# Miniprotein binders against b1l550: the designs that were tried, part 122

Target 1, 279 residues: b1l550
Amino acid sequence: MRLPEELLERARDIHSEAPSHRIKLDRVGSFGLKVPVEFKGFLLLAEADVWVSLPEGRRGVDLSRQVEAIYELSNPPKDPFSLCREAAISLLEKLNYADSSGVSIRFDAPLQDGESLKYYGVEISSIASDEIINKIRVEILGMTACPCTAELIRAYKSSEIAATHTQRSLGILEVSTKAEHPDPDKLASIIERAMSSPLRTYTKRPDEGGLVIRSLSNARLAEDVVREMIHLFLEEFGHLPEDTHILAAVRSMESVHMHDIYAERSFSLDEIRKEISSH

## First folded at step 13 (miniprotein)

Design h7
Fold by ESMFold2-Fast, scan of step 13:
Structure h7 (fold): chain B 279 residues (1-279), chain A 85 residues (1-85)
Amino acid sequence: as target 1 above (279 residues)
Amino acid sequence: SWKKVRIEFTFDPEKREEVLEFLKRLARELREKYGLTVLVYTERPDGKIRIFVKGDPEAVDKFIEEVLKELEKLGIEYTVRVEEL
């Protein structure tokens, strides 16, 4: 059933009314919208959140206008970076009371893995106010091997290849910048290269043995992985504006413990360059 | 009491850095001197730049005047859409 549209002529405009309390809200929006995106030749189902700031004198946000903003721009499907940025700007155009807007889009990105595909997590955002701030977070699993246990086993019973425990580790790179979003495939590559070895969706026994040997020969602490991710990031993305902010982190799912090990560092490009040059 | 303006233009790729540097400088000056509330710009793959401005009518008018003068000096074609609040 659909109510007659003429009722809108008599109904109060609830959103434009004064609120019970004159308090500004930072983010009011539509969360968990499903939206199609085109990513590197793939048509993917993504999830989007859209929001705007709400001034102290206004009771509510026109949520239908938020949905219109992203859906108008997502048909036909386009790349999620352009969609994110354009939708954030469109929200400010459509909702004249808002001082800022934001759009976040998340999806699992396909990555070629031999004869198959593997997937890594991507979340991108654009926040529009007096400037546009673009943010991207990439998460991908890799393998780490413990160098401490390797050394103990080598000392206990000598071997050409030291035995040690291996585990899945989640690598995280998050970048916030006034420039365009970094390519997530490059961020995923940086994370995998910093690990003891990458993980595979499918591997035959000889290839699996090779990955294990690679990991054992390239044993790294979570702390080592974070430092290597930062080093590789600076090689690939050092050209970004100096006020670009990065979070590099690793969560290692320790196979010998009931708990995880976590290491992180957040920094701006300006900050990290000064730190490195002082050593 | 607020005004919204959208300016869209196509630019020569060789002039891109000069145009963006000008816009960033102008944005900072106008926020500090004239109380501009919102100034947002974005680049499209086709070489188009969009500028969205929102604020006090007097501040917005001064911003528009300065931006359009610069675009005209560079021979850039543009469109302007105005909405008064």
Scores: ipSAE 0.012, ipTM 0.448, lowest interface PAE 8.2, mean pLDDT 81

Design h70
Fold by ESMFold2-Fast, scan of step 13:
Structure h70 (fold): chain B 279 residues (1-279), chain A 83 residues (1-83)
Amino acid sequence: as target 1 above (279 residues)
Amino acid sequence: SWKKVRIEFTFDPEKREEVLEFLKRLARELREKYGLTVLVYTLNGKIRIFVKGDPEAVDKFIEEVLKELEKLGIEYTVRVEEL
């Protein structure tokens, strides 16, 4: 049923009214929208959040205009980076009262794995205020092997290959920058290279044996993995603006414990460069 | 009642970053002076400024940006679009 259009002339404009309390809100919007995106030749179903700031003198946001902005830009499907940036700009342009806007898009990214695919988590955002700040978070599983137990076994019985426990570890790289979003495949690659070995979607016995041997021969503490991720990140992305902020973290799902081990470091490029150069 | 304008600048790539920093600083100063919402960003190798607010304040913002930019003596092209 459609209500008569003349009701619009008689109805109060609730959103433009004064609120009960004069308090500014940082983020008001539509969350959990399903949006198609094109990522490296794949058509994926992503989940998006769109939002704007709301001034202390206005009761509500035009939610329908927010949905219009992102859906208009998502047809035909485009890459999630352009969609994120363009939608954030569009929101700021369309909603007069907003002094900032933002868009976040989440999806599982396919990554070539021999003859098949594996997947890693990607979340990107663009926040528009006086400048555009782009943020990307990449999460991918890998394998770590304990060097402490390996050393104990080698001390006990000299062997070319030392036994130790292995476990799945989640590597995390998050980048916030005024430059364009870093390529998530490169971030995923950095994480995997920092680990004892990558994980596979499918292995045959010879490949599985090779993966285990690689992991055992490259045993690393969670602390080692984080430091290596930072080192590799600086080699690949050290050209980004000095105020770029990075979070590097790993969560190791220890096979010999009922709990996980976690290591992280947050830094700006300016900060880490000074730290490294002082040693 | 609000005026919205998009300004697009094309500069020599060699000077684009220098001009971008200049425009960001100037826009920040004028934003505070006139009580405007101002977004400075890059798109397809060009510098864009989006400004919105009171019509008279928006017009003064545009006038001052162009005036200050001319003092730099750098070649550019500009497109001004009212939204």
Scores: ipSAE 0.479, ipTM 0.831, lowest interface PAE 2.4, mean pLDDT 87

Design h8
Fold by ESMFold2-Fast, scan of step 13:
Structure h8 (fold): chain B 279 residues (1-279), chain A 83 residues (1-83)
Amino acid sequence: as target 1 above (279 residues)
Amino acid sequence: SWKKVRIEFTFDPEKREEVLEFLKRLARELREKYGLTVLVYWENGKIRIFVKGDPEAVDKFIEEVLKELEKLGIEYTVRVEEL
């Protein structure tokens, strides 16, 4: 049942009223919306958050206009980069009081893995204020092997390839830039190449043995992986604006511990180049 | 109430980055001067400025942007759309 539209004329406009406290809010919006996106030939169901800033003198945000903005732009489904950018701009244009807007879209991205597919996590954002800032976060699992235990076992047995523990490690690259979003497949590739070996969704026994041997011959600390990720990132994306900000991180789910090991580094391109060139 | 305007600039491709940085800097100064919301971005080979706020302030912003841009002596085309 639908109430008469003319009730809108008699009801108070709650959102336009003064709030109980004159405090600006940075992000107010609709979170957890389901939107279809087209990503590299795949039609995927993604999860979206949309928000705007709310000035100290206004009680609430027009949530209906936020939902309308993203849904109008998502039919037919389009790529999540264009959707984030266009929706963020549209929100700033449609909501008079907002001085900033943002959109984040999350999904599991398919990646070809032989005859099968594997998936990695992607979050794409665009934030519009005085400029557009594009953010992308990629998370993908890989394998690491402990070099410390490998060295101890090698010393004990005098074997060329020593046994060591292996574990799943989650690699994370997050990029915030005024340029276009980096290609998430390239970010995922950087993470996997920094690991001892990539993981697969499906392996046959000979292939599985090969992954294990590769991991054991390429043992790396979480700290090693983060440094390698940064090195590889600079080779591929060093052309981005100097104020581009990056987070590189690894969370290693240590098979010999009841806890995880975590390593990270945040930096701007300007900062890291000065650091590397001074050493 | 509010006035909202989109401005599109088309420049010689060789001058785009130079002009974009100039407009970003100018818009930042004028945004603060007039208390406006101003977004400057690049899209599909064009520089775009979105400005909103008090109508009189928006009008003054547009006038000053065009005035300062003329001083550069660079050929451009401009499209102004009120939303």
Scores: ipSAE 0.586, ipTM 0.869, lowest interface PAE 1.8, mean pLDDT 86

Design h9
Fold by ESMFold2-Fast, scan of step 13:
Structure h9 (fold): chain B 279 residues (1-279), chain A 83 residues (1-83)
Amino acid sequence: as target 1 above (279 residues)
Amino acid sequence: SWKKVRIEFTFDPEKREEVAEFLKRLARELREKYGLTVLVYYENGKIRIFVKGDPEAVDKFIEEVLKELEKLGIEYTVRVEEL
């Protein structure tokens, strides 16, 4: 349905009017857009948020121009990194009043798991102001085994492999940088290697037993996993700019508790190197 | 009335990082001085500056960027496009 276009000549241009209060807004935009992206050979339907800053003298943003900015760049589908960056730039170019823009794209990334697939969560953003800041967040489940209970069982009954509780743990790596987005597959790999063992989509009983034994032989606290993630991150991505900011975190869904255990560390590359070298 | 300009610089790849940092610092200073929106970024191996705002301020920004860049004595090519 379409109303007569001549009605626009009688309607006020609400967005261009002065607001009730002269207050700048940091982010105004279209959130929850569905956008196709191409990721490592897969065509995925991602969810996108697009926004711009709004100056104190303008009542509203032109939301149609925001949607145009990202959809023009999404046909044909392209990789989410290029889409994120290019759309953020396009928003600044299309919307005169904006002094900053941003785009966030999230999806589940497929990962080959033998003859099946598993997945990990990805959220990518690009924020354009005086320069472009790229952010990526990767979340993947792994398995952890408790070393404290393992030690108690070992003291109770001497054995080569001590029994302990195991649980799913969510590993999180978030990177904010002026360089290009880190490869999410490498971030997911770092998280999985820091765990007691990775999780599988499909296992037969002999394979499942082997996975459990490996986990039990590599018992780790959430705190251990975070430290290992940071160590592995520095080995893989230590070349990023010194002002690159990282969040490393683990949320352990403790099988013996009704609550979770959480450990995290935020740092810049400059900060963490100075800390490590001071000890 | 809004003026929008995209400036694209091509430098010797060995000098590109040094020049990019110089341009970013200069752009921040001039952004405050002239009250402009300025974005400095890389694309296809080139340094790009997007600037928008009052036409007179945009023109002064471009003039001062090129003036300061010339002082570096580094070979470059530049494209200036009004959007």
Scores: ipSAE 0.457, ipTM 0.822, lowest interface PAE 2.7, mean pLDDT 87

Design j0
Fold by ESMFold2-Fast, scan of step 13:
Structure j0 (fold): chain B 279 residues (1-279), chain A 84 residues (1-84)
Amino acid sequence: as target 1 above (279 residues)
Amino acid sequence: GWYKVRIHVESPEDAERVAEIKKIARELREKYGGTVLIYVEGDRIRIFIKVDSKEEAEKLAEEIARKVREKFPDVEVEVTVEEI
């Protein structure tokens, strides 16, 4: 299976050759690597992408060095934030022709849910060049209830509790910052608190009824949820650098429609503070 | 080629000191050229310098360490340069 190393003396160094077309590439790397990580006491199997920029005069990237960079740092398993940052730096150390590098790590994060666990999506990245930019994206499902239908039903039949349709809604918070990655559990908490109610892994009928009543009593449009997420984010993470960029979004899987409703806002901390203070 | 610089700072938990050290390194990178990446690693700050020679890397590393010592005289600073 292993060819004689003497052949390396006669083989062309393909990666160092000039390419067929003199075009630089932004990301070239090893994608879909399986990497163990330690997250809040759990050993999880994560999926990682590692990449570097490729200059216009070089045909290829040394992919073996990319894999070495992340695997050397993942044994023993460590937290995904340190792994992400250290691997991005290591890529630039090992591949001197690159002017930027990046690492993305994805996993499902466990979150305590009474006596059980529930899970939310996490994607962490670090991009290294003249500085390091850390990104984190958290996605978690919650429940929303339609206030428009609730008001119509309340008007139609004078009832103490108005009926309305409820649906699962996906909340999204993405943060890009020169500071350390924000705690994903806190981001997930912000999303859930902005919803009409959180979702549960396990409920008995009385608990389920309470969750539904809570949702109906706290009916929110997707637009309401996004605004509340931004408000709660600023309370928790307003201390981050002013050039920190945030995406807040909600995708509501409308139970009365064949399509989803989507609302989002992207902003920097500097931008949003000026906007809020303008009235 | 790339050269790895390790700068050890005794009080890394002080966010103000870390920010000032990063600022000093960025200012020096603009003056001397090349690529400088800064990362706080426990009690240490890692700086990666892309320069044409080891002598240039060592000069830049010592200049950064000197400015850190001048700004924070109560902090111990150790510098190591190695080729990657």
Scores: ipSAE 0.000, ipTM 0.276, lowest interface PAE 12.8, mean pLDDT 80

Design j1
Fold by ESMFold2-Fast, scan of step 13:
Structure j1 (fold): chain B 279 residues (1-279), chain A 84 residues (1-84)
Amino acid sequence: as target 1 above (279 residues)
Amino acid sequence: GWYKVRIHVESPEDAERVAEIKKIARELREKYGLTVLIYVEGDRIRIFIKVDSKEEAEKLAEEIARKVREKFPDVEVEVTVEEI
């Protein structure tokens, strides 16, 4: 059943009313929207969140206008960077009571590796106010091998190449900048190069043996991986504005323990350069 | 209602020009208590200004365009006034 249009003329405008308590809300919006995006030649199904700030004197947000904003811009599908930026601006324009807006889009990104494809996690955001801040978070699995156990076994057996445990490790790079979003493939590459070895979706026994030997010959602590990620990030993206903020982290899913090991560092480009140059 | 003043300034990626145009927009924000959104899209600089009257929007758009043209005569300036 469809309600008569005449009811709209008599109904209260709930959203424009004063709220029960005069409290500003930072993010009010539509979360978990499914949107198609075009990413590096692939048509992918992404999940989007859209929001705006809500002033203390207004009871609610026009949710239908938020959905319209992103869907109008997603047909035909476009790249998620432009979609995030354009939708955030559109929200701020359409909802004049808002001081800020934001859009976040997440998906699994395909990455070519030989004859196979592998996938890594991407979350792209744009937040608009009196400026635009672009955020990107990349997560990809790699392999680490324990140098401590390797050294202990080497001492025990007097072997040049010691056995050690290996495990999946999740590498994380998150960047917040006033410049354009960094290329997520380059962020994923940085993470993989910092690991003992990358992981693959598909391997045959000779290739599998090669990955294991590579990992064993390149054993790294979680702390080593984080430092290497920061070093490689500065080589690739040191040109970004000095107030760019980065989080580099590794979560190692230890094969010999019931728990994980975690290491992280957050910093601005200005901060890290001063730290490195002080020695 | 509120008005959006959209000013498109086409310029090559030139840090000096971008900084000066942003400075002009910031000075007007301070002088008139405006909400200003400035972003760079390719070789264009977009300035959005929220004001509460069409007359004020047109006046501000003209003032910014004039100041940008005075500093950078070779920069293309497009002005659009839109009610939001």
Scores: ipSAE 0.000, ipTM 0.294, lowest interface PAE 12.5, mean pLDDT 80

Design j2
Fold by ESMFold2-Fast, scan of step 13:
Structure j2 (fold): chain B 279 residues (1-279), chain A 84 residues (1-84)
Amino acid sequence: as target 1 above (279 residues)
Amino acid sequence: GWYKVRIHVESPEDAERVAEIKKIARELREKYGGTVLVYTEGDRIRIFIKVDSKEEAEKLAEEIARKVREKFPDVEVEVTVEEI
């Protein structure tokens, strides 16, 4: 049953009314929307959040208009970076009372893995106010091997390659910039290269043995992985604006402990260059 | 009602041009108090401003076009005023 449109003439315009308390809200919107996106030849179902600022004198936002804005731009499906940026701009343009708008889009990105596929997590956002700020977070699993236990076992056995524990580690790179979003495949590659070895979707025993030997020969602390990620990031993306902000982090799911080890560093490009040049 | 003023400027050839246009936009935010967004789209710099007066929108459009052309006489500037 569809109610007659004539009822709109009798109903109060709740959203335009004064609120109970004159308090500005920073983010009001539609969260958890499902949106199709085209990513590197794949049609993926992504999850999107859209929001705008709400001034202290207005009771509510036009939620229907927010949803319309992103869905208009998502049909036909397009790349999530253009969708994110264009939807944020569209929201700010269409909602007159808003001082800022934002869109975030999350999906699992397929990555070629020999004859199969593996995946990594991507979250992107674009926030529009007096400028557009683009943010991307990439998370991918890799393998680390403990150098401390390796050294202890080497001392005990006098072996050429010391045995040590290995574990899955989650690498994280987050970039906030006024430039375009960095390519997430390149960020994922940086994370994997910083690890003792990458993970595979499919291996047979000889290949699996080789992967383990590589990780044992390249044992790294979580702290080592974070430093290597930063080094590799600067080689690939050092050309970004100096006020670009980066978070590099590793969470190691230690196989010999009931707890995880975590290491991180946040920095701007300007800050890290000064730090490195002092050594 | 509310109005948006859109300004399109030719592709930025260097960072100094972009910085100067952003400075103009920030001065306008101070003067008129409206929402001002400056961003790069493809090969152009785009500015839009939201104000709650048609008269303010028209004055803003004229002032921005004038200031941009004053500093960059060789630049193509397209200005539109639309009701939201």
Scores: ipSAE 0.104, ipTM 0.614, lowest interface PAE 6.0, mean pLDDT 82

Design j3
Fold by ESMFold2-Fast, scan of step 13:
Structure j3 (fold): chain B 279 residues (1-279), chain A 84 residues (1-84)
Amino acid sequence: as target 1 above (279 residues)
Amino acid sequence: GWYKVRIHVESPEDAERVAEIKKIARELREKYGGTVLIYVENGRIRIFIKVDSKEEAEKLAEEIARKVREKFPDVEVEVTVEEI
């Protein structure tokens, strides 16, 4: 049932009123929206958050205009990077009181894995204010093998092959830049190459044996993986602006412990180049 | 009503040109107020400005275009002023 339009003419415009307290809010918006996106030939269901700044003199935001902005741009479905960026700009255009806007989009990205697919996590955002800042976070599981236990077992009983514990490790790369979003498949590839071995959706026994041997011959600490991820990132994405910020992290789900091991490093491109070149 | 100004600069191929155009836009934001968004898309510098007066929008658009053309006479500058 729809109420008569005449009631809208008589009702107060609550959003345009002065608030109880003159305090600016940084992010006010619609969170958890379901949005279709097109990603590398796949139609995926993504989850989106949209927001704008709210000045100290205005009580509320036009939430319906926020939803309208992203839905207009998502039909037909488009790539999540263009959608994220275009929606952030559209929000600034549609909401005259806003000084900044932002959009975040989350989805599980398919990645070719032999004759099957595997999936990794992607979250992208675009924040528009004086300039557009694009952020991307990629998370993918891989395998690590412990070099410390391998060395102890080699010293104790075996010299033919090092036996050690293996576990799933979650690799994380997060990039914030004024340039376009980095290709998430390349970020996922960096993470997987830094691990002892990648994980597979499906393996037969001979292939599984080969994967385990690969991991054992390439044993790495969480600290080793983070350093390798940074090295590989600089090789692939060293062309990004110097003020680009990166987080590289690994969470190792230790098979011999009740707890996880975690290692991380945050840096700007300018900062890391100076650090490396000082040797 | 509110007005938006779009400024599109073609053919900026070096980082010095991009940095100088962004500097011009930021300095004018401090002078006139309003929201100023500067970004690069497909080899073009785009400047989006939101102000609450048509007179301010037209004045700001002309001043940005003029300063960019003075610094880079060989660069094409397209300016549009629209009501929100």
Scores: ipSAE 0.184, ipTM 0.648, lowest interface PAE 4.8, mean pLDDT 83

Design j4
Fold by ESMFold2-Fast, scan of step 13:
Structure j4 (fold): chain B 279 residues (1-279), chain A 84 residues (1-84)
Amino acid sequence: as target 1 above (279 residues)
Amino acid sequence: GWYKVRIHVESPEDAERVAEIKKIARELREKYGGTVLIYREGDRIRIFIKVDSKEEAEKLAEEIARKVREKFPDVEVEVTVEEI
């Protein structure tokens, strides 16, 4: 099924016309594109957004050129970091009116979990303007155990490992840098190590008991987890450029409350080092 | 028509030299206008500039290469001018 190409010749070029209102738009593009990516030996189905800036004097964006840019670079599938970076550059090169471009790619990343796999969330972006900014956001579930209730129960029962409530907690690390994207597996590892214990895809009963005991022996507030995540991040990635910006956050789905507890800290590497060294 | 100027400069990993190259590119952007992208790729600094004139693109390419070579005579500089 096709329409005559003659229609293309006679149609006005709407996108190149002046808009009704001379207002610049920051992001105009194709969102929710499905693209294959190769990630650490896995072929994964990812979801991509591509966009460019649109100047005040132009009515619309060439959407077909945006899709062309990412699909040319995604066949054969490649790693999502190179795809993000190369597609953002390609968009800026192909669309003469654009002052900035960006690409975001989202997928669930496999992580080895004993003899099985578990998955964590990854969103990778590259934004090109006067320089390239690479962003990565990693989200992974872990377990936290309340130290306050643990201490109260220990005082009551005089036991070494007191009973306390445990809950699923979502750990979040987001990094924006002019350097290459940090390895998401290392970010996921930082989050898991900051938690009371990691979660598993499946466990047999003795292993479940072990995770619970580990969590109880390593009880941490959401605030504790965020501070530990920052500490571990600095150990692993402290050599990134000083203007690298990080968000560390935890959302704890408290089993004894009808609401969640949330803790976060945003900082640049320059900022956090000055803060820590002033003590 | 629109043109893109790509400049590739070998970088010695020296942060001060990288900052100076970026400064040169930003000053030239202000003078000629257009979209300028400056980024590092491995051991090279990449500069990409869009302008709406072949004449401006050629002048910009010549001026950037000249300024970079004047300040850093030992670095390799590659320049291309392409129509968009």
Scores: ipSAE 0.081, ipTM 0.594, lowest interface PAE 6.1, mean pLDDT 82

Design j5
Fold by ESMFold2-Fast, scan of step 13:
Structure j5 (fold): chain B 279 residues (1-279), chain A 84 residues (1-84)
Amino acid sequence: as target 1 above (279 residues)
Amino acid sequence: GWYKVRIHVESPEDAERVAEIMKIARELREKYGGTVLIYVEGDRIRIFIKVDSKEEAEKLAEEIARKVREKFPDVEVEVTVEEI
């Protein structure tokens, strides 16, 4: 059922009215939208949030314009990075009372690895105000092996390959920059290379044995993994602006404990370079 | 009211020229204190400026356009000014 358009001439414009309390709101928007994106040859259904700031003198936001902005830009489906940036800018242009806008897009990134399908989590955002800040977070599972238990077992009975416990560990790299979003495949690669071994969706018995031996021969603490991720990140992305902010973290799901082990480091490129070059 | 300045610049063929145009816009933002948003869309560099007065909007738009043309005479620059 559609009401007569003539009623709009007599209805109040609630959104443009003064609010009951003159309080600014930081983020007002449409959250949990489903939007199609094209990522490296795959058509994916992503989840998006869009928002704008609301000044203290305005009662509401034009939510229909927010939805229109992202849907207009998502048909036909495009890469999520362009969609994120373009939608944030479009929101500021369409909603002239806003001081800032933001868009975030989340999806699982498929990656072919022989006959196996690998995957990793991606969340990107663009926040527009005086300039655009682009943020990307990549999460991928890998395997770690404990060097402490390995050393204890080696002391108890010497062997060429020391026995130790292994576990799934979640590696996290988050980057905030005024430059373009870093390539998520490269971020995922950095995380996997820092682990004792990568994980696979499907393995045959000989391949499974190989991954276990690789992990045991490359035992690493969560702290070791974080430091290696930072080292590899600087080799690949050290060219980004000096005020680029990075979070590197590992959450190890310890097989011998009822709890997880967590290690992280947040830094700017400027900060970490001074630390490494200084004693 | 507020004034919106849109500057569209034909995309240069290399990253160093893009960086120089972004630098020019940032320097002018610091000088005039207006809100300046810089972004790349397709094969164009877009600059969006939000300021309180029409005179300041027109002055800032002309200054950015002039500075870009001085540095890169071969680059096409389009400027529009609207009241929001």
Scores: ipSAE 0.000, ipTM 0.297, lowest interface PAE 12.2, mean pLDDT 80

